# Designs tried in a protein design chat: VH-VL binders against Netrin-A (NetA). Part 2

Target 1, 267 residues: Netrin-A (NetA), of Drosophila melanogaster (Fruit fly) (q24567r46to312)
Amino acid sequence: EPRACIPDFVNAAYDAPVVASSTCGSSGAQRYCEYQDHERSCHTCDMTDPLRSFPARSLTDLNNSNNVTCWRSEPVTGSGDNVTLTLSLGKKFELTYVILQLCPHAPRPDSMVIYKSTDHGLSWQPFQFFSSQCRRLFGRPARQSTGRHNEHEARCSDVTRPLVSRIAFSTLEGRPSSRDLDSSPVLQDWVTATDIRVVFHRLQRPDPQALLSLEAGGATDLASGKYSVPLANGPAGNNIEANLGGDVATSGSGLHYAISDFSVGGR

## First folded at step 5 (VH-VL; framework fv_iluzanebart)

Design k13 (from k0 with heavy chain G102V)
Fold by ESMFold2-Fast, scan of step 5:
Structure k13 (fold): chain C 267 residues (1-267), chain A 122 residues (1-122), chain B 107 residues (1-107)
Amino acid sequence: as target 1 above (267 residues)
Amino acid sequence: EVQLVQSGAEVKKPGESLKISCKGSGYSFTSYWIGWVRQMPGKGLEWMGIIYPGDSDTRYSPSFQGQVTISADKSISTAYLQWSSLKASDTAMYFCARLDYVSGSYYPFDYWGQGTLVTVSS
Amino acid sequence: EIVMTQSPATLSVSPGERATLSCRASQSVSSDLAWFQQKPGQAPRLLIYGASTRATGIPARFSGSGSGTEFTLTISSLQPEDFAVYYCQQYNNWPYTFGQGTKVDIK
């Protein structure tokens, strides 16, 4: 039935079940790496060891700065496979925000999409896109605005390097009918969800010097995702050119997705 | 472990009502979609509809909308498929199935009941 | 509704041989495609989901491939227990729809 009084917004994600499509160390011990400036620090993850496990259930626990817990995906193989986090709210909520706090010193996502479901995971619709390449990867303009005719459509937000420590999405921001939500069935439908799914599409590539152990006068073009390395004992001026993302990721870069907190404002 | 147990075979006459059941155990019944699949004798599989027991949200395949009613009783972890007036063409094996949760996504129904054979003849 | 078409209707093979089953969707279903095995008198059994991911307990001889509208199930070395009817199913959009089935029969 319709309600006369509306409850206060709470973190609807607190203690909610989260399932990750990939978790570091679930298929045996693996290596992941953290990047800070020019430094690369690599560690072992192993889901059978509580001190080296990084499960998705930690994403919806209490976020404590003195005891930061992270979920970590398996290291990226460079095959273009997506990594997914699915949060089940259990019932329909009106959502005001979705926030993912990045794990400290972990590689940052370059491209990701937040989807919502209103039917307990049967169907998913885009809620918000994030990318440094909105048009190239998602066919959407960066910094899109919505009018009354398209208030229920997902936008794409630019992910700015190197400043991002969290990914935040306010569901009603920039939508004309947000002040009068109770009179807008379109916006009520837009903010209503039973589940949230985060799909990580691509990682930001860190400092190429940290990724490549060999410093042999190579060159990296991060905009094109390629690198050049001089041939060992080869003719002067000849280089091997390769795709930075594919080769480096599959060669043990330790690049992975890592999130410390997943929170959702709802009522 | 996860189990779906269906009610026994039914033999009915045209025009009679029928309600068959599917009882879930070994999981949180209210947290998963559960649905019904028809298989007519010698034919393939056909989705009829699904229900989310937590809020009774129901979805029917267009060809079954208005022909059957899907419901669930949370207190006994049981889903139902009901006909108000059976036809000879309703003779079929009826399976219930739960939508499984795999790697952060729901996938097509992995856990199935054993089936309920419904025979409608005059 | 999305129409799923399987071919061939019947595939006759000997134990130890390779079997290849095809499934075509009337419109793109991305990778939201599953394969089921059904033996007489039994409920269907999930073999593959996401077009290429084996379900828990499914032997490595079963593999799936494809995306969009064209999908293939391959059984690399047929065992006696593999003679059954195989169904593909899309779960990209409701209503979920099955193909008509491919019967894998002994030669």
Scores: ipSAE 0.136, ipTM 0.604, lowest interface PAE 5.1, mean pLDDT 81

Design k14 (from i2 with heavy chain Y101W)
Fold by ESMFold2-Fast, scan of step 5:
Structure k14 (fold): chain C 267 residues (1-267), chain A 122 residues (1-122), chain B 107 residues (1-107)
Amino acid sequence: as target 1 above (267 residues)
Amino acid sequence: EVQLVQSGAEVKKPGESLKISCKGSGYSFTSYWIGWVRQMPGKGLEWMGIIYPGDSDTRYSPSFQGQVTISADKSISTAYLQWSSLKASDTAMYFCARLDWGSGSYYPFDYWGQGTLVTVSS
Amino acid sequence: EIVMTQSPATLSVSPGERATLSCRASQSVSSNLAWFQQKPGQAPRLLIYGASTRATGIPARFSGSGSGTEFTLTISSLQPEDFAVYYCQQYNNWPYTFGQGTKVDIK
């Protein structure tokens, strides 16, 4: 997407350490699923097998468009668990952007927050919110103008449709003092960070057709915003259920967070 | 192998100055916080302060601010705890520890030095 | 400053029995709580972090649970080498603070 004119910065995240709170296959072999074109494809992840491992260190390594490497979280088993990625820049940088490139065909995050630290991880403050439900989940409007009175406040960006391949945040975009940053201590403090933390709160619901296509006896109730499929390896009559406008409530869907690149513009 | 090696035991008199050390090896010294913990004889553990050697950012626990100085020398991967004037109440075991912020969350101090016993008596 | 309170001060158990130690925070520390073991003359040893994650090399008999303000360390079948003082520590907010310790001794 177009951005305001910004000076040349380096990718401050290159070869920087990234730690994930959850990685697929860390607790033994696990099953994850991708959803595309109304189809569901499931695979095995296992951190002891290099061919089936998806570690966080791949997020800041050499990026190759013809050989995409991904980090994958463990499959979501409930709506209460958050997943985090923490990136250490090693020193204070003035940041101009934070970009997360989604893994191909991976489920898209619905709600997430980017936090920053200026003290090497001792304290964190919100930097940017993303959600399809900014007001409901974070108490913030989906679109807002920034004046001089709120230049140092985190905003909430609507999670756009149709599906896009990345989540991008420009730190100075729409802030009045951005053209004279050297004269704004408030904005200098705003863009300065030693560490970035991404907290994933919820995933977008999978396409009901794709989820149901592999399971007999599935049902969708569009009026109530729900769908159900038979629970794999469960007793007869047990189903997984999900709210079409809410979080996936049960395991078996293979839904997970997956990112191929984590880049940060800084100097 | 990550190791923190502390300087040897000290016996001092009230009013004397003292500087004890904690040398890190087996990791990037400038990328991790180093902390100091006091344990008075027969009592529990209390945090004194922490330092990030990469930029010398130093944080003290309120009860120790102004009582001690924490510093680090990147060139020899060594952190220091210093008193300008010792008191009998400074008699304690002093531990250093490394903080790892890893695992996508806050992380506690995971590696500890063996401790330095400081005895202050006249 | 967050105050950490441990109970009981002393816990007497026989080898092979289950021991449960409690830790309470004066305000929420999320899951940013660690448990340490200290034997006489030794540095503290990290047992559990993130309230429930065992540190590398820690036997499976040690388990942690809890979140927010109430936390528990459980030793399922106490071994002779487990008699020690145990400390909880919050690392949610600076200054980091320890509980006063629970001494586990032989019944």
Scores: ipSAE 0.127, ipTM 0.606, lowest interface PAE 5.1, mean pLDDT 81

Design k17 (from i2 with heavy chain L99F)
Fold by ESMFold2-Fast, scan of step 5:
Structure k17 (fold): chain C 267 residues (1-267), chain A 122 residues (1-122), chain B 107 residues (1-107)
Amino acid sequence: as target 1 above (267 residues)
Amino acid sequence: EVQLVQSGAEVKKPGESLKISCKGSGYSFTSYWIGWVRQMPGKGLEWMGIIYPGDSDTRYSPSFQGQVTISADKSISTAYLQWSSLKASDTAMYFCARFDYGSGSYYPFDYWGQGTLVTVSS
Amino acid sequence: EIVMTQSPATLSVSPGERATLSCRASQSVSSNLAWFQQKPGQAPRLLIYGASTRATGIPARFSGSGSGTEFTLTISSLQPEDFAVYYCQQYNNWPYTFGQGTKVDIK
């Protein structure tokens, strides 16, 4: 009589196929940029060159701190360019977490959504929203937890904190019936998935000083010298933020989405 | 090379049972949906049902629910379409096709079998 | 189920001319629409998916457009091998449904 055991949670994403809707260098050589210490550093990506390729396949391989690999999207040229990562688990899993590790020095997403599918991609349901503008962009309050009456609803998490290198979602956190999951068909359905889809909607704006250096002459390393900043105009007057407006995906900025690891806890 | 190879033509009488096959090769069989499409003589295409071999998740079009059974055998990378009792109206060409939405590739129906002609007459 | 309606039923064109085929859905299918080519005795061949994305190996003369409920397939300079029946298919909602087909005949 074998004892009936439920498998332990593992990284269900390990060696799982991941497809990106956009990959840097897939349409020929492209230029992407990283922002660090108020400086912009630009590089070439080309999917035909193994030394300059950043494929999505690297997102679910073994993590190696001595050889960090990244997936990079094509540079974003306008507002409304959505980029998608789709991870296929191959069978139904009960998920406990979804984690995306940002590529070193990568621009951080401002707004994104994690969707789940329980039918191998035939239909998708929101799993978790992330945004600095939860109510404006997704019509959802920025809430920390849910009550017993809405345990299976997707939440929206605030992303206004700039120093985080990871986007993490714990599927059961803040859900009252999580302590007795086996007795909650609602939560069992909530955590069950065959596929995870990440949709990136917006990038966070780079540091204003670094962004201004793209538009006007000046020092490339502001820490090493004095930089002359143009006077702002517009409604806010003498305000650099008002002068820059909201368009952060300009030609030559090299802004893009970049992820080094995509992991999913499941059983 | 990705291929879907279907079983040969069948000639049957009304009331007989039949099971036709679609064998996949050159790809991960359990990672793609496989569906069955009927084309009656001189008519268009209609979906009958789909199956995900990895977990046997099976879905039927409403007009075919209860009329046919779709199954798959992962060990031999083969999907099946079965009738318990054929009717003359089942005379048609039957195609299998693979597709995948989970990968995000949006290649819904990139490979098809060559078709199996089923003729049901007395 | 979503009903797909194609027009015209038959389109007669000369080689080298432009052919435009229409497909209408009874309700929105977003961009989840595919176009297939079928020649007598052959399985359907995927031409376009996602309403406008050409499948691998499909010549540039084939293009798709549209979203929601109205879609078109355009063949910019018809070749002799393009005389076939063309089907649109929505894959936004199960069950997936095909249009009745447009036969492209030589004029």
Scores: ipSAE 0.106, ipTM 0.625, lowest interface PAE 5.8, mean pLDDT 81

Design k19 (from i2 with heavy chain S103Y)
Fold by ESMFold2-Fast, scan of step 5:
Structure k19 (fold): chain C 267 residues (1-267), chain A 122 residues (1-122), chain B 107 residues (1-107)
Amino acid sequence: as target 1 above (267 residues)
Amino acid sequence: EVQLVQSGAEVKKPGESLKISCKGSGYSFTSYWIGWVRQMPGKGLEWMGIIYPGDSDTRYSPSFQGQVTISADKSISTAYLQWSSLKASDTAMYFCARLDYGYGSYYPFDYWGQGTLVTVSS
Amino acid sequence: EIVMTQSPATLSVSPGERATLSCRASQSVSSNLAWFQQKPGQAPRLLIYGASTRATGIPARFSGSGSGTEFTLTISSLQPEDFAVYYCQQYNNWPYTFGQGTKVDIK
């Protein structure tokens, strides 16, 4: 079988530098929360304490199932709080996949974008969108196919599937020239990158039961953004209601982005 | 320590060629962009272009495309700015600067050379 | 290219006074805006990046604010060593572009 020597694909992200725009505990001790089985558990993060630190460096180290390490962002407090992870590959790679393994029991991303750079970070272009609201947030259909005329176009993937443990993007999937990449300059350019950037835009709403107040009789209506506290007058009582002012990812929820592994297949 | 050291002042006549240098030390030279900035006497700063020494990817500002050549020699950690034929209007201070990218927040340019004064007169 | 416009061209202030410098971009540059200080015969010195983050070693009297197209550099209590020319620079799009500069001189 006379073939050109082609390098094997490797995890191009292994031991590569990763920079996060936000890391839990970088501005002094902070509180983050995990959500599991309709329950909320909150903890302290502090970057000055190795036992309570969750740095981005751990995202590209050796993955060990017996000792899962996570990066965690600072708790999201505003509607405009985007969080970014930037991975520098150091040289041009031909990429086959980008995979983000979600941290166990952490809040799940609702909307995010993977960007790539071919010029060591001077310019960025969309590589893949993920959202429960592809059309509303990114102006893209949720089930987009590519033809020969748009093989270099970023698509949007639906994240409405429950219980996802990872976010995975296969660079060549669904692109007609993928089987003959050597003859497609368009696809060669599409899969080539020096850097990958992940931008987190929104968190998924946790299960309503997990957000129940620890104060007596408190309740939150996530759909309407209202919180009510019963007045203790007799069997039923009256309720005091307050408008929460919108998204569940506001102050006090401990909602944050958390990833345990960042892998990139390349050669 | 990170340093950018530029070549000395030059006095030239119109039509002559010139190549000035910027030597980086104290960091991985091939992993950072290096740019050139012109400052005409009594005027402000303007970007001329940048180069990534690792693969010689070079970007010029539109006003300088074709007017100068930017290059780098990895073996001696040195970037260059070159004119094939100088004009009196090239009289200026020229600075080199390193672009810090890929670690922490973006910095537009964190380390600068001391500058090279180029005087072109007849 | 994005055009950066600074105002005023010259600002005359006394030591101890507050100085406010403005920078406007012809189109949005998000928060990718830096401020540089340049003294005669010296290379520019980075003061602020990301519109509001002080560079290492920069005194607390320097602060930046703004996003999109309108940006401000404030020096809360001007010291003798602060008399210099100040440049804003966008790094949102290539080519990177500087404003024309604001000269801060003594009254």
Scores: ipSAE 0.007, ipTM 0.516, lowest interface PAE 9.9, mean pLDDT 80

Design k2 (from i2 with light chain N92D)
Fold by ESMFold2-Fast, scan of step 5:
Structure k2 (fold): chain C 267 residues (1-267), chain A 122 residues (1-122), chain B 107 residues (1-107)
Amino acid sequence: as target 1 above (267 residues)
Amino acid sequence: EVQLVQSGAEVKKPGESLKISCKGSGYSFTSYWIGWVRQMPGKGLEWMGIIYPGDSDTRYSPSFQGQVTISADKSISTAYLQWSSLKASDTAMYFCARLDYGSGSYYPFDYWGQGTLVTVSS
Amino acid sequence: EIVMTQSPATLSVSPGERATLSCRASQSVSSNLAWFQQKPGQAPRLLIYGASTRATGIPARFSGSGSGTEFTLTISSLQPEDFAVYYCQQYDNWPYTFGQGTKVDIK
């Protein structure tokens, strides 16, 4: 049990450095799209323009519900692109939660992994997996209880539940020694970290109707199940041709990862 | 912009103590590991140890554990390598280097100091 | 401790020729391998990290490949400034370890 002299948990991520492997508009002006109610709305991002920049620093600042700030990745190209957020806590913390608040109307992650480091980034260990296909992609069951023999192991959770506005990981949930953490060296080691790394592997597929609502300059060939959209970063006139119902990680779709808040409970 | 500047060459006798320095500038000194690398005359490179200045977490290579002390002073953005008693076998070029870990990948030591030549002879 | 072995010890090549340098790890280091260039009297310069990713400012003639235990550095068309000693380094596990170096000499 927590004793009176032990500090309470705070948001250890507040004003902490966070580095993204990809940020919208870092390679020149780019186009990103939001999907809602069978509609697609696309916008321009540009890191040289303060009104169109979505930097990773916004993830650990003070968020105002009346002025939501988002980090946005570059639009994804191909099915194999991973995007990563690395948060440095600066010192060892005992962590109780990791929460990622999704940016409103942004595409949702399908598969991702949270890693932790206890040595300031020298080594990384899985902390929590998230996927619609836990067993196929990560070799882990989607519904797993942790016994005393395995309470220091990462589990996998489904991220495809309806109306999910955030991705939340409670470090101690379902672990037998959680109620008596002070007496469990194994679980104390499990929750200790100096850094958190989030790796996005895959985006959820938007509604098919929204994908068909192309902006000016796009074309759809319904007979072949293909569509063509202008490349945001390409030379004038270049387009991406993609199959309807194919992999959603194509540069013409404007699909990207977007997060409004990255918080970590620690002491 | 990012720069590591090491102290000047040293000529010492066996048994003397020595402390050499590596000053970082152009980045957040407390947020990156800094390491020390030895290169004996005509030989290759070998890691001695690393330190994270933010919390003074220090790791030594097994062959250097107990032979040297690595430390850092956050207030002046400077890392140190120290010997209590030098030996002729400590004659070498000593480099400091910064480790960067960016999102999505580990970066090996990406910035290096110019080196400090230490000569130990009777 | 992971032992890194480079071969050959010395390569004698003419300007414009292709040079291929090998690096072997005593156990798997995944893709956590870097290549450094060192000229006499200078600090090492990072060329490649992650086995195949070129560091900023490094010319396209330098390329790296491999994973696990076998790695190669290729210089497609050797320039006069490329005559130097090249080191591989694993950063998969501490202690980090270097290979003994391959010296690229002019023929």
Scores: ipSAE 0.271, ipTM 0.655, lowest interface PAE 4.2, mean pLDDT 81

Design k20 (from k0 with heavy chain S103L)
Fold by ESMFold2-Fast, scan of step 5:
Structure k20 (fold): chain C 267 residues (1-267), chain A 122 residues (1-122), chain B 107 residues (1-107)
Amino acid sequence: as target 1 above (267 residues)
Amino acid sequence: EVQLVQSGAEVKKPGESLKISCKGSGYSFTSYWIGWVRQMPGKGLEWMGIIYPGDSDTRYSPSFQGQVTISADKSISTAYLQWSSLKASDTAMYFCARLDYGLGSYYPFDYWGQGTLVTVSS
Amino acid sequence: EIVMTQSPATLSVSPGERATLSCRASQSVSSDLAWFQQKPGQAPRLLIYGASTRATGIPARFSGSGSGTEFTLTISSLQPEDFAVYYCQQYNNWPYTFGQGTKVDIK
């Protein structure tokens, strides 16, 4: 095995800057909700209050085993609410993995894309897609593999598994030239990055029973297949509205993206 | 507070060398691209090139490749634009500007230096 | 290289009137389009980025719209301090390129 003086792989994201396009409580106090065991629990976030702030910098800081810290996006209100996390590595690294640890009991992402940059953010290339609808949303087969002719092509992974606690991507898995990386300029370029960008496109639908909250009076229109539940301690008119058997209207639902750790293996 | 401070005005003769500077403060200097923009008297803005001080990755606009050298000294948070041999056609205002990763979106030129006027005449 | 073309070259409007400035790209730049204001003797000032997002401290009378190849900057009620040259700039591909500028004169 070659014994060049090559550094060991490290968590290249440790203490690296992370910028979020959206953070809960940055535009004033907001309400976010968690869904667990057919129950909805809502809480206040406020970036001016250290006890109610969930900043992106916590994603790459030192973890205390006594207290799990989370970043939380602002509650999403509808279609087109893409949320982005951008991690700057500061220099070129050869990457082996990208891992996002989900916050306990937070809503789960349905669709997202990881992009990479090799030029400090001047240009971006898809690195990995994740979705319950890979073909429909991204035009890519679920559980696809790459051959020699498309080794540098991003794949799409299925996220429909019920026990997902993290989103993990291994950069060289399933690529034929991975064993001969030194002789593959294509794969060397593929694994090289200066920055990683995560774009969240949509959240998984919460369990319908969790949406039927008894927290407030609410209103149910069975003729239209809809219901509305007032948001506790929110501004007047903020309600959760959803079809009883269909789509969720996210305004007032407290649905948001939440991540506890962002790690990247590299050297 | 983010600030970019440029060196003072220069008056030079054709054939002379020159190095002008742009000092960044109030942010992590090695974490942002810094670029140089030329504005000839009475004309519009032209992008010359950019540098990432953290690893000295440098990109030039095709019109300026080989005409100037861009560099940075991260120990003093300063970027440089230099000419080995000035021409009268180099007479212009030169601005430095920072590219930003702010808010998870990229937008160029969020902060600008005040400009350095370079006059080249015999 | 992406070529940015602005129109008109010069626009004369009275205070309180609406001004609309156009910017066209030679190929799609998505929404990676910024607008800058420059007054004589000053560095350019960022007004709009992402085609439609106002930069910090920019008055609500400035708005941007468009995507792909066609973009507009609108000033809903011109103030005397809005006398300036306005530049659009694409940042979709390197090299980044500016339009030639539109000079706004207050009548």
Scores: ipSAE 0.225, ipTM 0.621, lowest interface PAE 4.1, mean pLDDT 81

Design k23 (from i2 with heavy chain S31D)
Fold by ESMFold2-Fast, scan of step 5:
Structure k23 (fold): chain C 267 residues (1-267), chain A 122 residues (1-122), chain B 107 residues (1-107)
Amino acid sequence: as target 1 above (267 residues)
Amino acid sequence: EVQLVQSGAEVKKPGESLKISCKGSGYSFTDYWIGWVRQMPGKGLEWMGIIYPGDSDTRYSPSFQGQVTISADKSISTAYLQWSSLKASDTAMYFCARLDYGSGSYYPFDYWGQGTLVTVSS
Amino acid sequence: EIVMTQSPATLSVSPGERATLSCRASQSVSSNLAWFQQKPGQAPRLLIYGASTRATGIPARFSGSGSGTEFTLTISSLQPEDFAVYYCQQYNNWPYTFGQGTKVDIK
């Protein structure tokens, strides 16, 4: 008869394959921007140039503070342009945490969802929601407790904390049966996954002053309340557009999703 | 290059058992779902089931649960579709297909086998 | 299970003309819809996935559109090799399900 052998928890994501729906520079050279200290800094990404490539495989490599590697999405172009990261664990694991380390100085996600699959990517269910607007966007309270009747359901966490450099989800935190997982089929099913998918829905709006501070030769449209600036790296006619009054057009702003590490605790 | 090669045509009598095969090559066999599709003479396509060879996780369409067995032998990169007792209604072309994985999800049947014709006399 | 319904059952078109094929799902399948082409005696060939993304090697005359429950496949200038049966398939929910097919015949 076969015996169950339960290994210690490890980072199950290390060297695991990660597929991104969008990677900066995959459609030819593109411009992305970082926002730091009320300043905007823009750079070129190009997947054909190793010095300007930011591939998803860097997400599950060894994370070193002296040699930070990042994945970057293509600049987002509009409302509803979701970006996904899908990590395959290869087999069923019992998961204890999912952690995404934000790339230094990158724009921060405002709304995102972590999904899990127990069937190698055939079907997905919500695992954890993150948003500044949990009720409006996902219909979930920003602060919720779990009882025995719903301890296998996804919750929503607030992302509005300043200076947060990571997004962390503990799978068993606040769930009544977590102390005795081996005797809870419900929680065993809840923490079991073969794949994890992160869906980015929305970026936090950058400081309008920082967005505009490094732009030279800007123009305003008084009738529409818009401000536009020429793109330095493109032919004439390409502009970054921002609304007067603090609104910024996503396309051309260099806003993108960027993650330096994707780790998953499992056994 | 990715290729799926199926076993040859079969002619059987009702009540007989049968096992047909689909051999994958040119890719990592254990990393992709592979499945079976039935096409009855003059009819459309029906999804029967899929298997992930890496851990033998198998999913059946409700109409085929208990009617057939899907299995895989990862050591020889081969998937199987098996009947314990054939019926005349099992007369059909059977295709195997691999699901492709991109942009964070599977999309179906980017690679197909050539098909195996199974004829069950009545 | 999700039921896929295609229309028309048969479409007669002359070479060079536009062909428009419809596919309807009994419930929302988001954009998780694929289109396949099948010629007599051959395995199906993937044309479109994600409702609108052409598969590798598929000519630009094939285009897909739609989301939710209503989907369309358009062939802008039908070529002789395009006469075949076309199937839509949803892959939003297991079990995956096909439409009954639309046969594109020469006039």
Scores: ipSAE 0.173, ipTM 0.630, lowest interface PAE 5.2, mean pLDDT 81

